# Designs tried in a protein design chat: VH-VL binders against FAD synthase (ribL). Part 24

Target 1, 153 residues: FAD synthase (ribL), of Halorubrum lacusprofundi (b9lsn4)
Amino acid sequence: MTRVVAQGTFDLLHPGHVHYLEDAATYGDELHAIVARRTNVTHKPAPILCAEQRRDMVAALTAVDEAHLGHPEDVFVPIQRLDPDVIVLGFDQHHDEADIAAALAERGIDCRVERASGRDPRYEDELLSSGDIVDRILKQRGSDCDGAREGQR
Key: E = the ipSAE of ESMFold2; O = the ipSAE of OpenDDE; V2 = 0.75 times the mean of E and O plus 0.25 times the DockQ between their complexes.

## First folded at step 10 (VH-VL; framework fv_fasinumab)

Design i1 (from b5 with heavy chain G103P; at its last look DockQ between E and O 0.06; V2 from the best seeds 0.00; counts 0 for: pae E 18.6 > 2, placed apart)
Fold by ESMFold2, look of step 10:
Structure i1 (fold): chain C 153 residues (1-153), chain A 122 residues (1-122), chain B 107 residues (1-107)
Amino acid sequence: as target 1 above (153 residues)
Amino acid sequence: QVQLVQSGAEVKKPGASVKVSCKVSGYTLTELSIHWVRQAPGKGLEWMGGFDPYSGKTIYAQKFQGRVTMTEDTSTDTAYMELTSLRSEDTAVYYCATDYRWPKGDYYFDYWGQGTLVTVSS
Amino acid sequence: DIQMTQSPSSLSASAGDRVTITCRASQDIRNYLGWYQQKPGKAPKRLIYAASSLQSGVPSRFSGSGSGTEFTLTISSLQPEDLASYYCLQHNSYPLTFGQGTKVEIK
C-alpha cells in the first residue's frame, strides 16, 4: 500500500484545495491530509476557522481517506508518525523540493517528494485562495469608514 | 494550546486506592494519547502505562499490571489513573503526559500535567 | 526491557560552558529518543525529539545527536536558567524507559 501525505492550512475551502488533494490522491492508495494548526501557520494570515473544523471539512472530501491535525511546534512530527511513501507539495509552495527532501532525509524519512499541478480558473469570477475569499467578503459585507458606497449603485 | 490539569494532592493509607484525574483543555481527549508517569521524592521518572495508538489498547508497565487501571471519559475530556493496594513506596508525584493520537502517536510526551502528589502513610 | 544509562549523574559547570550529557541504550533504539528538562518543582519539558530535532521554542544552545545506542544532549553555552535535571526517554519499545537523570548545577 502506497500512503500519500498532503499538507496545508485548508481554511476556507476552495477549488484549488480540492484540485490539490485530488491530484495528490493519484500518487497512491491512501491520501492522508495534515491540517496545519493556527500556531504553525506563520507565513500566512491566521486562519479564520479552527483547526478541528478545517480537519473535519477536509476529511469529508472524496479524495481524502483520513485528515489529521498537525503538530503545534514541528511540521515533521505527523509526517514521521504517518511514515508516508509520498509527500505531495502544493503547486504554489515556494519551498524548494530539494530542501524538503533533504529535511526528510535528515530525519530518516524515506519518502518521495512530488508537486501537485496547478489549477486554472474554470469560471469567470472564481476564487482560488482563502485570502481572495476573505477580501471579497470584506468588500461586499465589511465596513467602509469613509462612507457607505461599497458594493451598491 | 493543549493543557492538562490534574486533581489535587491526596493522602492515603496503605491498602487503599487512589484515582487521579487529568482534564484536557485546548484540544479533544479523543485526539490524544494519554500516558502516566510517576516520580518518587528525589527519584527519577518512571513510566506506568499509556494508550498505544498502534494497537488501540492501553499498555501497562509490568510492575503495575493488576494494580493500575487507566480510563477516559470523553464526555468530560478527562483521563483517570487508578492505583490500588497502595504501599508506602507508591508515594510519588503522578503526571499525565500526552502526545497526539493522529498520526498514531509515538510517545513524544509533548504536554504534561502539573503533577499530583500522592502520599501513602499510615 | 531496554535500559537507558545516563551519564553523568550530576555535573557542575560555569555559565558559558559547553555541557554534554550522554545516554546509552542497552539495545538499538534507532532515533526514538527524547530529551527532557525538569526544573525543581515543575513538570518535565521536552527539549529534543527524534534524537536530534529541537522542540519549537527551545533555545538553539540545546542540541541532540546520536542514533542506535549512544546519544548526546549538548548545551553549547550554559545559562543560569538551565539549572535543572535532564532525562532521556526511549520510545522504541515497551516498556518506555527513562534514563536515571542528570542534575546540572551552575558553579
Scores: ipSAE 0.000, ipTM 0.488, lowest interface PAE 18.6, mean pLDDT 85
Fold by OpenDDE, look of step 10:
Structure i1 (fold): chain C 153 residues (1-153), chain A 122 residues (1-122), chain B 107 residues (1-107)
Amino acid sequence: as target 1 above (153 residues)
Amino acid sequence: QVQLVQSGAEVKKPGASVKVSCKVSGYTLTELSIHWVRQAPGKGLEWMGGFDPYSGKTIYAQKFQGRVTMTEDTSTDTAYMELTSLRSEDTAVYYCATDYRWPKGDYYFDYWGQGTLVTVSS
Amino acid sequence: DIQMTQSPSSLSASAGDRVTITCRASQDIRNYLGWYQQKPGKAPKRLIYAASSLQSGVPSRFSGSGSGTEFTLTISSLQPEDLASYYCLQHNSYPLTFGQGTKVEIK
């Protein structure tokens, strides 16, 4: 059995997340999604939804066999527990595959690192980032605009 | 904070089996490495086994190999330690312990369960 | 297996005294050594990690020192609440091993 891990913030789920997780699932037999905690999200706006809610939403997706919360301090703790064969990065994640592979090796985790494909919009007004969704909400319901794009991470 | 709550005291006869549970809260079981330590009455601490995050394997002390099984139920955030073929010398308080700060290079038991007394007597 | 030899097995001292407990490893364990306090009827509590790092919330009268094969736990001024058994633990390699413990009594 090949175990696959996908990781992300997964705030305000959108079709981009679904595509990512579906693509990730093709790399093995079992897909585990790790949902980052707010404390793990750096250099990005904090997620709108709490980690538990994000986890539950991710877990409800057909492509996901099991969803997990990330560690509040160390992203590798859940990965070590899962001992995956493949880690699939999101299309928009900026981490280098080689860097991640090296970090995993240092921690005794033997798995390959792959990258999921991106998703093109299917609709003219389709929103494929949490940040865009937030912006839309603020534009329509509020006076503030963050203009920040949240990746799939 | 991490909390570990163990099952209640057990009284067993020689040759029987005991299964102690350790429920984690505050953090998920997948975020923690659970180890088991026992202490016979009036004696010191003895490591029995636990999950090694580096290898991703459960490691048992040789003394208990073949007789102890450590398992986890992530759906309930509960770890289990089962000890079979019980002997009088297995009478002890059994602790689950963990350190959520691993893997920063430190491997310590920062959090402990309250302990489970297992008494083995004929 | 790495043996941890702890000394003394027991000691009795007065409040305010300086107390030192020693732990010797049969092999080089670098700084992978922790000290634990266990009060009667309670689970152990970590005092020191990484041989010399004070656990958060632990009084400053506790300190750890050493590396390699020789380690010490020091209580600079023993307090009545320090009545307990103390254990060293190595986690350099499996199996993890404790010292045999030191029982500290207060006169």
Scores: ipSAE 0.009, ipTM 0.552, lowest interface PAE 9.4, mean pLDDT 89
ESMFold2 (binder alone), look of step 10: mean pLDDT 91; pTM 0.935

Design i2 (from b5 with heavy chain G103S; at its last look DockQ between E and O 0.04; V2 from the best seeds 0.00; counts 0 for: pae E 17.6 > 2, placed apart)
Fold by ESMFold2, look of step 10:
Structure i2 (fold): chain C 153 residues (1-153), chain A 122 residues (1-122), chain B 107 residues (1-107)
Amino acid sequence: as target 1 above (153 residues)
Amino acid sequence: QVQLVQSGAEVKKPGASVKVSCKVSGYTLTELSIHWVRQAPGKGLEWMGGFDPYSGKTIYAQKFQGRVTMTEDTSTDTAYMELTSLRSEDTAVYYCATDYRWSKGDYYFDYWGQGTLVTVSS
Amino acid sequence: DIQMTQSPSSLSASAGDRVTITCRASQDIRNYLGWYQQKPGKAPKRLIYAASSLQSGVPSRFSGSGSGTEFTLTISSLQPEDLASYYCLQHNSYPLTFGQGTKVEIK
């Protein structure tokens, strides 16, 4: 049995997340997704949704066999407990495969590191990031007025 | 992929104004932070100002404060930079450049316009 | 304002040579530094982001290193198409500031 781990924030789900998890699932028999806690999301805006909700949404995806909350202090704890055969990084995740492999080896985790393929937009108005979704919501439903908007009028 | 297409070259007299356009395609203007960078002939790159998504405001370099206005028309996905009271030292190529609005981290100035030459001479 | 001091201002090297360009920031900018290549008559193109991360599609002979106040761009084996001016940019704080540029010529 080949156990695969994917990890990410998975805030507002979009087709990019689905593609990543579907691609990750092709690397083995079981896909376990680790959903990052808010305290571990430091390279981009904090997620809108709480970790439990994000985990539950990810768990409902067909490609995902189980979804887990990340550890609040040590992101490798759930990886050690799952003992995966493969970790699949997202296409745009800023971690270097070699750096992740070195960190895993330092912790005694014998695991292959792969990177998922990217997803191009397929539809004219498709949104492929949580930030894009937030911006669309704010533009259409936010508290805008005539004298205020992003940038100059 | 995002493309930035700028208006054509201009020749101006000292004291005049110039307004350079930057049309966004392949993405929407509201998802980008447009900045303006100029380069005098044979010289280096100089940042003039740009939209700061964190504050929601346009920030102008102090050197240009009071002479430059940067605006956006979201209906046409076009950004503009207007520079007033032109001097001969304002002769330069003016570039628009962008990052994604919510990418204050690793992704600054991924895309550039082709440049617009503005020549200020008598 | 953060001043970026880039050196050298120009250099001439043979194909295959290793080329190193440095930028020094007047204060700590962490890793908020990019390296840009500008070929004559063209707009700049980003080569390196976050001080050391290679842009997709950029040849692996380009590399960046450093953090804090001292940064380097290295071309491990200079190619004819690398004839360009190179600039660093800090984006830690407004105003955004570029280094003065380095013209690279190939003998």
Scores: ipSAE 0.000, ipTM 0.479, lowest interface PAE 17.6, mean pLDDT 85
Fold by OpenDDE, look of step 10:
Structure i2 (fold): chain C 153 residues (1-153), chain A 122 residues (1-122), chain B 107 residues (1-107)
Amino acid sequence: as target 1 above (153 residues)
Amino acid sequence: QVQLVQSGAEVKKPGASVKVSCKVSGYTLTELSIHWVRQAPGKGLEWMGGFDPYSGKTIYAQKFQGRVTMTEDTSTDTAYMELTSLRSEDTAVYYCATDYRWSKGDYYFDYWGQGTLVTVSS
Amino acid sequence: DIQMTQSPSSLSASAGDRVTITCRASQDIRNYLGWYQQKPGKAPKRLIYAASSLQSGVPSRFSGSGSGTEFTLTISSLQPEDLASYYCLQHNSYPLTFGQGTKVEIK
C-alpha cells in the first residue's frame, strides 16, 4: 500500500483544492490530507475558517481517505507519524521540492516528493483561490478591507 | 498552542483518595491524547496510564490498575486522574501530558502540565 | 513490558564538551523513542521524537540517533543551560516506559 500525503490550508474550499487532492490521490492507494493550523501559516493572511472546520470539509471530499490537523508547532510530526511514501505538493506551493526532500532526509523520513498539476478554470467566472473568493465577497458584500490572499493551496 | 493547567497541590492521609485535574486549552480535549506521568521526589518519570487513540481506550499501567481512574469531561475540556488508597510512596509530582490525537496510534508527549504535588503523610 | 536501560545515571562535564547518553530497549521498538529534558523544578520537555527528529525550537547541538534497540542522545557542545535530567521514552508498546534518567551536571 502506498500512502500519500497532501497538505495545505484549505481555506474556503474551491475547485483548485479538489483538483489538488484528486491529483494527489493518483500517486498512491491512500490519501491523507494534513490541514495546517493557523499558527503554522506564515507569511500569508490567516485563514478565515478555523482548522477544525477546514479539516471537516476536506475530510468530506471523495479523494481524501483521512484528514488530519497539523501539529501546532512542528509540521513534521504528522508526516513522521504517517510515514508516507509520497508527499504531493500543491501546484503553486512556494516550497521547493529539493528543500522538502532535504528536510525529510534530515529527519530520516524515506519519502519522495511530487508536485500536483495545476487546474485551469472551467468557467469564465470560476474562482480558484481563497483570496479571490474573499475579494469577491468584500466587493459584493463588504467594504474595502484587507482580504486574506491565498492561492490554490 | 496547547496549554495544560493542572489543579493545585494536595496533602492527603494514607488510605485517602486524590483527584487531579488537567484543563486543556488551545485545542479541544477530543483532539488530544491525555496521559499521566508521575515523579517521586528525586526519582525518575513513571507512566501511569492514558488514552490510546488507536484503540480508543484508556490504558493503565498494571501497577495502578484497580486504584487509578482516568476520566475526561469534554464539556469543560478537563481530564482527571483519581488515585485511591493512597500510600506514602504515592507522594510525587503528577503530570498530565499530551499530544494531538492521532487516529492511527502514534503519539508523543509534546505538552505537559505544570505538575501537581501530591503529598501522602500520616 | 519493554525495559529501557539508560546510561549513564549521571555525568559531569565541562561547557563545550561532547556528551552522549545511551538508551537500550529490551526489544525492538523501531523508532518509537523520544528524548526528554527536565530542568530542576520544571516539567519535562521533548527534545527528540521518532528517535532522531529534532523538536522544533530545540538547539541543533542536540541530536538523536539509533533504531531498534540502541539509541543515543548527543549534545555536541554542552552549554550551561543544559544542566538537567534527560529521559528516553519508548512508545512502541504499552506500558509506556521511561529510562531511569541521566543527570547532567556542568563543571
Scores: ipSAE 0.014, ipTM 0.590, lowest interface PAE 8.1, mean pLDDT 88
ESMFold2 (binder alone), look of step 10: mean pLDDT 91; pTM 0.938

Design i3 (from b5 with heavy chain Y100W W102Y; at its last look DockQ between E and O 0.35; V2 from the best seeds 0.00; counts 0 for: pae E 15.6 > 2)
Fold by ESMFold2, look of step 10:
Parts: sequence; C-alpha cells; structure tokens
Structure i3 (fold): chain C 153 residues (1-153), chain A 122 residues (1-122), chain B 107 residues (1-107)
Amino acid sequence: as target 1 above (153 residues)
Amino acid sequence: QVQLVQSGAEVKKPGASVKVSCKVSGYTLTELSIHWVRQAPGKGLEWMGGFDPYSGKTIYAQKFQGRVTMTEDTSTDTAYMELTSLRSEDTAVYYCATDWRYGKGDYYFDYWGQGTLVTVSS
Amino acid sequence: DIQMTQSPSSLSASAGDRVTITCRASQDIRNYLGWYQQKPGKAPKRLIYAASSLQSGVPSRFSGSGSGTEFTLTISSLQPEDLASYYCLQHNSYPLTFGQGTKVEIK
C-alpha cells in the first residue's frame, strides 16, 4: 500500500485544487490531504474560510481518501504521523524539493517528493486561484468591503 | 501559547459526582482535541477518554464507560469531565491534555492542565 | 487493548550517568509513542513524540529511539533536575495506554 500526502490551504476551491489532488492521487493507493491552519498561512492574505470548512470540502472530493488539519507550529508533525511513501507538491508551490526531502530524511521519513502537473484553463473566464476569485467578487459585488478601505471616516 | 487551567480541588463522599473544568487560553477549544488522564496517589497515569476528531466522537475507556461524560462549551472555551458514582479508588489527580491535529496518526498530549485533586472519602 | 510494559519500574543513578528506560508494546504500534516526564507534584510534560522527535525546549540530553514494539528513552548525562517519573504512551490504537512508569532517583 502506497500512501500519498498532498498539502495546501485549499481556501475557495477551484479547478486547480481539484487537478492537483487528482494528479497526486495517481501516485499511490491512498491520498491524504493536509489542510493548512490559518496560523501557518503567513505573509499572504489569510484564508477566507475556516480550516474545518476547508478540510470538509477537500474530504468530499472523490480523489481524496482522508483530509486532515495541519499542525499549528510544525508542518512535519502530521507528515510523520501519516508516514507517507510519497509527498506531492503543488505545481506552483515554491518549496524547494531538495530542502523538503532533506528535512524529511532528518526526521527519519523515507519518502519520495514529487510535484504535480499544472492545470491549463479549460473555459473562457475560468478562475484558477482563490485570490482571483476574491478579486472577482470584490470587483463585481464589493464596493463596501470591511477592512479594505483606508481613510474612510 | 496554549494554556489549560483546571478547576480547584474537590472533596466528595462515595456515591457523589464530580465535574472538573478545563479552560483553554491562547487558542479556541474547537482547534484542540481534549483528553482526560488521571493519576491515583503513588500510581501511574491512566487515560480516561477524549474527543477523537477523526470520528467526531468522544471515546471513553471501557473502565469508565457509563460513569464518565466529557463535554465542551465552545462559548467559554471550556471542557468538562463528569465522573459519577464515585468510589474511594477514584481519589486521584485529574488532568486535561491536548492534541493539536485532527486525523489519522495523531500526536498526543503536548499541553497539560495543572491537575485537579479529587478526594473521595467517607 | 495494547499493553505497554515499561522497564525498569525504578532506578537510582548518579549525576552524569547515562540512563536508559525501555517500553515494550504487546503489538506493533509503529512510531506512535510519546515519552513524558513528571516531576513531583507537577503535571506531566512531553519530552519526545513520534518515538524519536524531541519536543521544543527539551534539553538535548534526552533522546528517543525505536519503532514497532521496542522503544527506548535515553538521558545521556543525568542532571539533578531530571529527578522524575517517566512514562511512555502509545497512541496507535484506542484505548490510549501508558507504561506503568519509571521513577528515576539520584543517588
């Protein structure tokens, strides 16, 4: 039995997320998805949705056998507990594969590191990032968006 | 920094009930899996039960099944353990303890409450 | 239920000694084992998780090893502040079960 781990924020789900998880699933028999907690999403806008909701949505995807919340301090803790054979990085994730592999080896995790393929847009006007979805909502519906306005009196 | 603060020591008669509280600070209760562990004087640690986020259910050790109830109040971030039909052998320090992650392969008990002494005497 | 057999039940050692405590599981628990230190009158504190991973803030003289059914906690150079009882915990399967503990004393 080949256990695969994928990890991400998975905020507003879009076809890019589905492609990533489907591609990751092809590397083994069980796909476990780790959903990052808000505390582990730094130097970027915080996720719109709470971690439990994001986990539940990911768990409902056909490609995903189990979905888990990440550890608030150490991203390797759930990986150690799951003891996967393969970790699949997202296409656009900026992690250095060699650094991830070294960190896994230091922790005694004997695990292959792979990277998923990207998804090209399939439809006109398709959005493939949570940020783009937020921007579209703000453009079309968000003239009165809390916390986004400087100088309002 | 997670902190677990438990209610104070209690003295009970046999047959009574006790309800120990565990208040979470630093994070909300919904981000944690709370478990209860007891220790009789001079004895080792004994797991009583806890919330299993994978199943979404509370699991109780068989020894306490029917006498223990573990509940949570998310509005006050407080977990509770109630033990009924107390006996002298229930005299112990009762601890709440946490896990950070839901799911398969959980890592347990990186934070503990200070403990609550419950003394059952006639 | 998985039984955890911890050895020894107690030991007495001098400051600076290397101390070894073992836990044996009645069935394979992979690396789902933690080690805990409990000083007199205090709550337990986790030292080691996942059999061998050192908890943040724990002195490096503590180490854990093993997998499957045999596990070891080592204190490379015993210090006076290490006077405590030590427990292993398996969390591979419910019910969660502790070893019976090892009381470490300084002679």
Scores: ipSAE 0.000, ipTM 0.505, lowest interface PAE 15.6, mean pLDDT 85
Fold by OpenDDE, look of step 10:
Structure i3 (fold): chain C 153 residues (1-153), chain A 122 residues (1-122), chain B 107 residues (1-107)
Amino acid sequence: as target 1 above (153 residues)
Amino acid sequence: QVQLVQSGAEVKKPGASVKVSCKVSGYTLTELSIHWVRQAPGKGLEWMGGFDPYSGKTIYAQKFQGRVTMTEDTSTDTAYMELTSLRSEDTAVYYCATDWRYGKGDYYFDYWGQGTLVTVSS
Amino acid sequence: DIQMTQSPSSLSASAGDRVTITCRASQDIRNYLGWYQQKPGKAPKRLIYAASSLQSGVPSRFSGSGSGTEFTLTISSLQPEDLASYYCLQHNSYPLTFGQGTKVEIK
């Protein structure tokens, strides 16, 4: 059995995330997704949703066999525990494959590093980033009163 | 580092109840999954139950269902295990153990309390 | 329930000896297995997690191997301080279950 690990923040899930995880799943038999905790996210704005909620949403995806929370201090702890055969990086993740491979080797983890393909928009108005979703929400709802929000549910 | 400090030894009569506490420090209780393991004198380790971070539910071993209650007070970062209808067979050292909350199946016990001896005798 | 069969129940070996403890799971538990050391009068201490990952601070003479249903803890060169009981734990599914334990004595 080949175990695959995908990692990310997975905030405000969008088709880009789905594509990433589906692509990652093709690299093995079992896909584990590691959802970063807020404390682990330092390179971009903090996620809107709590880690538990993000985990639950990721876990609900067909391509994902199990979803895990990251370690609050060490991103490699879950990787070591899962002992994957393959780590699949997201298309737009700012990690160098060689750097990750070196870090894994230093920790005695025998795992190859792959990178998932990107996804192009399929719709004109499709949003493929959490940031864009947030911006859209602010634009459309930032000035809305609480009463107006109830009417759109 | 995470530290678990348990309440002191207890002596109980059969039929009584005991409530053992486990205070966490270093990190918050909400970041950890607390489980309880007991060990009768001269015997092996036995899992009693614990918090499942995936489901968000406390799961008990069938052997103790209806007799054990595990609770948490997040305001004091203290976990509790209450065992009722005590029997002589319940004489054991009770441990709280924990790891970070991860996902399904991620139940590692890299942090342990010092143990609480509960003696049940007539 | 997943049964963990641990063997042997006890062993006596000399310092420097290679010691092997085995755990067998009644069903596939993947690598969701930990090994714990318990010295007399102390709480258990995790030695190995994920079947083969050495816990930080644990001497390199300890190693774990296996996956699926067969697992082994090995002490490559037994030391006097290794006198303890050892337990395997599966955490693949509830209820969590320990092996019966192995008492290691030093001759």
Scores: ipSAE 0.035, ipTM 0.692, lowest interface PAE 3.4, mean pLDDT 90
ESMFold2 (binder alone), look of step 10: mean pLDDT 91; pTM 0.935

Design i4 (from b5 with light chain Y32W; at its last look DockQ between E and O 0.03; V2 from the best seeds 0.00; counts 0 for: pae E 14.1 > 2, placed apart)
Fold by ESMFold2, look of step 10:
Structure i4 (fold): chain C 153 residues (1-153), chain A 122 residues (1-122), chain B 107 residues (1-107)
Amino acid sequence: as target 1 above (153 residues)
Amino acid sequence: QVQLVQSGAEVKKPGASVKVSCKVSGYTLTELSIHWVRQAPGKGLEWMGGFDPYSGKTIYAQKFQGRVTMTEDTSTDTAYMELTSLRSEDTAVYYCATDYRWGKGDYYFDYWGQGTLVTVSS
Amino acid sequence: DIQMTQSPSSLSASAGDRVTITCRASQDIRNWLGWYQQKPGKAPKRLIYAASSLQSGVPSRFSGSGSGTEFTLTISSLQPEDLASYYCLQHNSYPLTFGQGTKVEIK
């Protein structure tokens, strides 16, 4: 039995997330998704949705066998507990597969590292990032100015 | 909101060393990846090195390997960059800049320190 | 190492003009590119991440596009406060490398 881990924020779900998780699932028999937590300090645009909601939405996807909340400080804690055979990185993950594999090996995690393919748009005007979805909402239905943003200009 | 406050300007002679500090507030240093970038007068930005959370190591640009050391003091939430064997070509503004440990690659350098001018003259 | 080449190295434009700045990477960097603005005497400020995503608090007149090896920063209607030098940064691979910069002046 091959256990696969995928990891991400998975804020506003979009077809890119679904593709990533479907692609990750092809690497084994069970796909476990780790959903990252929001930090306690508000310092940048945080995920729109709370971690529990994001976890529940990911868990509902057909490709995902289980979804787990990430550790607030140590990303390796849930990976070590799950003891996966394969970790599948998102298409846009910065570090290459060899660097991640070395970091896992240094921590005693014997795990193959793969990278999911990217998702091309299939429909006109399709949005493939949570940030683009938020920007679209704000452009079409959001307030134009906030006092804090006004004071920073 | 993260703030990075750097130590003041320094004047050094060739062959000396300089140690620039970068105090973090709004987060703890252990949650950040601190990088150092310099800018010679009238020139562009040059990355010197930084902490890579994926390898758990500091990566130095090859140009500075052997002359630069980047350290952290978590008790004071202060990062340091020390550059040794200074030359006149090292005259520059030195910036600390941050991203989050295990952050997305697209979040590099959200916040910058105000810069520290280091002047190396004979 | 990945070399980033910006074009033009400088430009002068009038308020209200549309301004474009390009960066070319010496090899494929996917969308792992940021755009930074540096006003005279100040630290750089990130405008765009992931090639096309606008940083929170940055005016919507700024936009980024491109992937792979060619990237563009566009200012749709130049404002007086946009007088600055602009830099791209690739973070696909270490060492992190900046473009040489583009100085934008208001006529």
Scores: ipSAE 0.000, ipTM 0.545, lowest interface PAE 14.1, mean pLDDT 84
Fold by OpenDDE, look of step 10:
Structure i4 (fold): chain C 153 residues (1-153), chain A 122 residues (1-122), chain B 107 residues (1-107)
Amino acid sequence: as target 1 above (153 residues)
Amino acid sequence: QVQLVQSGAEVKKPGASVKVSCKVSGYTLTELSIHWVRQAPGKGLEWMGGFDPYSGKTIYAQKFQGRVTMTEDTSTDTAYMELTSLRSEDTAVYYCATDYRWGKGDYYFDYWGQGTLVTVSS
Amino acid sequence: DIQMTQSPSSLSASAGDRVTITCRASQDIRNWLGWYQQKPGKAPKRLIYAASSLQSGVPSRFSGSGSGTEFTLTISSLQPEDLASYYCLQHNSYPLTFGQGTKVEIK
């Protein structure tokens, strides 16, 4: 059995996340997703949703066999516990494959590092980032009164 | 690093209740999953129950259901295990054990309290 | 419930000996198995997690192997300080269950 690990924030899930996880799943037999805690997210705005909620949403995806919370301080603890055969990085993740490979080697983890393919928009108005979703929400709903919000539910 | 400090030894009579505390430091209770394990004298380890962060529920071993209550006070980072209707066979060292909240059903006990001896005798 | 059958219940070996402890799960638990060492009068200490990963600070003479239903803890060269009881723990599903334990004595 080949175990695959995917990692991310997975805030406000969008088709980009789905593509990433589906692509990651093709690299093995079992896909584990590690959902970063807010404290681990330092390179972008803090996620809107709590880690538990993000985990639950990721876990509900067909491509994902199990979803896990990341470690509060050490991103490698979950990786060590899962002992994966493959780590699949997201297309737009800033981590360098060689850096990750080196870090894994230092920890005695025999795991190859792959990178998922990117996803092109399928729809004219498709949003493929959490940030863009947030911006859209603010633009459309930021000025809405409580009554207007209820009418759109 | 996580440290677990438990309350002191207890001596109880049959039918009484005992409440053991486990104070957490290094991390907060919201980052950890506290479980309780006991060990009767000369016997093996027995899981009693613990918090499941996936479901957000406390899960008890069937053997102790209705007699054990596990609670947490996040304001003091202290977990509690209360066992009622004590019997002589409840004489044991009770441990709190924990790890960071991980995944569904996946719990490693990386950190242990020092144990609390509860003696039940007439 | 998942039953963990641990063997042997006790063993006596000399310093330098290779020691093997086995745990069998009643169903597939993948690699969600830990090994714990408990010295007399002390709380348990995790030695191995994820069936084969060595806990930080644990001597390299300890190793874990196996997956699915059969698991082994090995001490390649038994040391006097290894006198303890050892337990396997499955955490694949609730209720969590320990093996019966193995008491290791040093001759």
Scores: ipSAE 0.239, ipTM 0.749, lowest interface PAE 1.9, mean pLDDT 90
ESMFold2 (binder alone), look of step 10: mean pLDDT 90; pTM 0.931

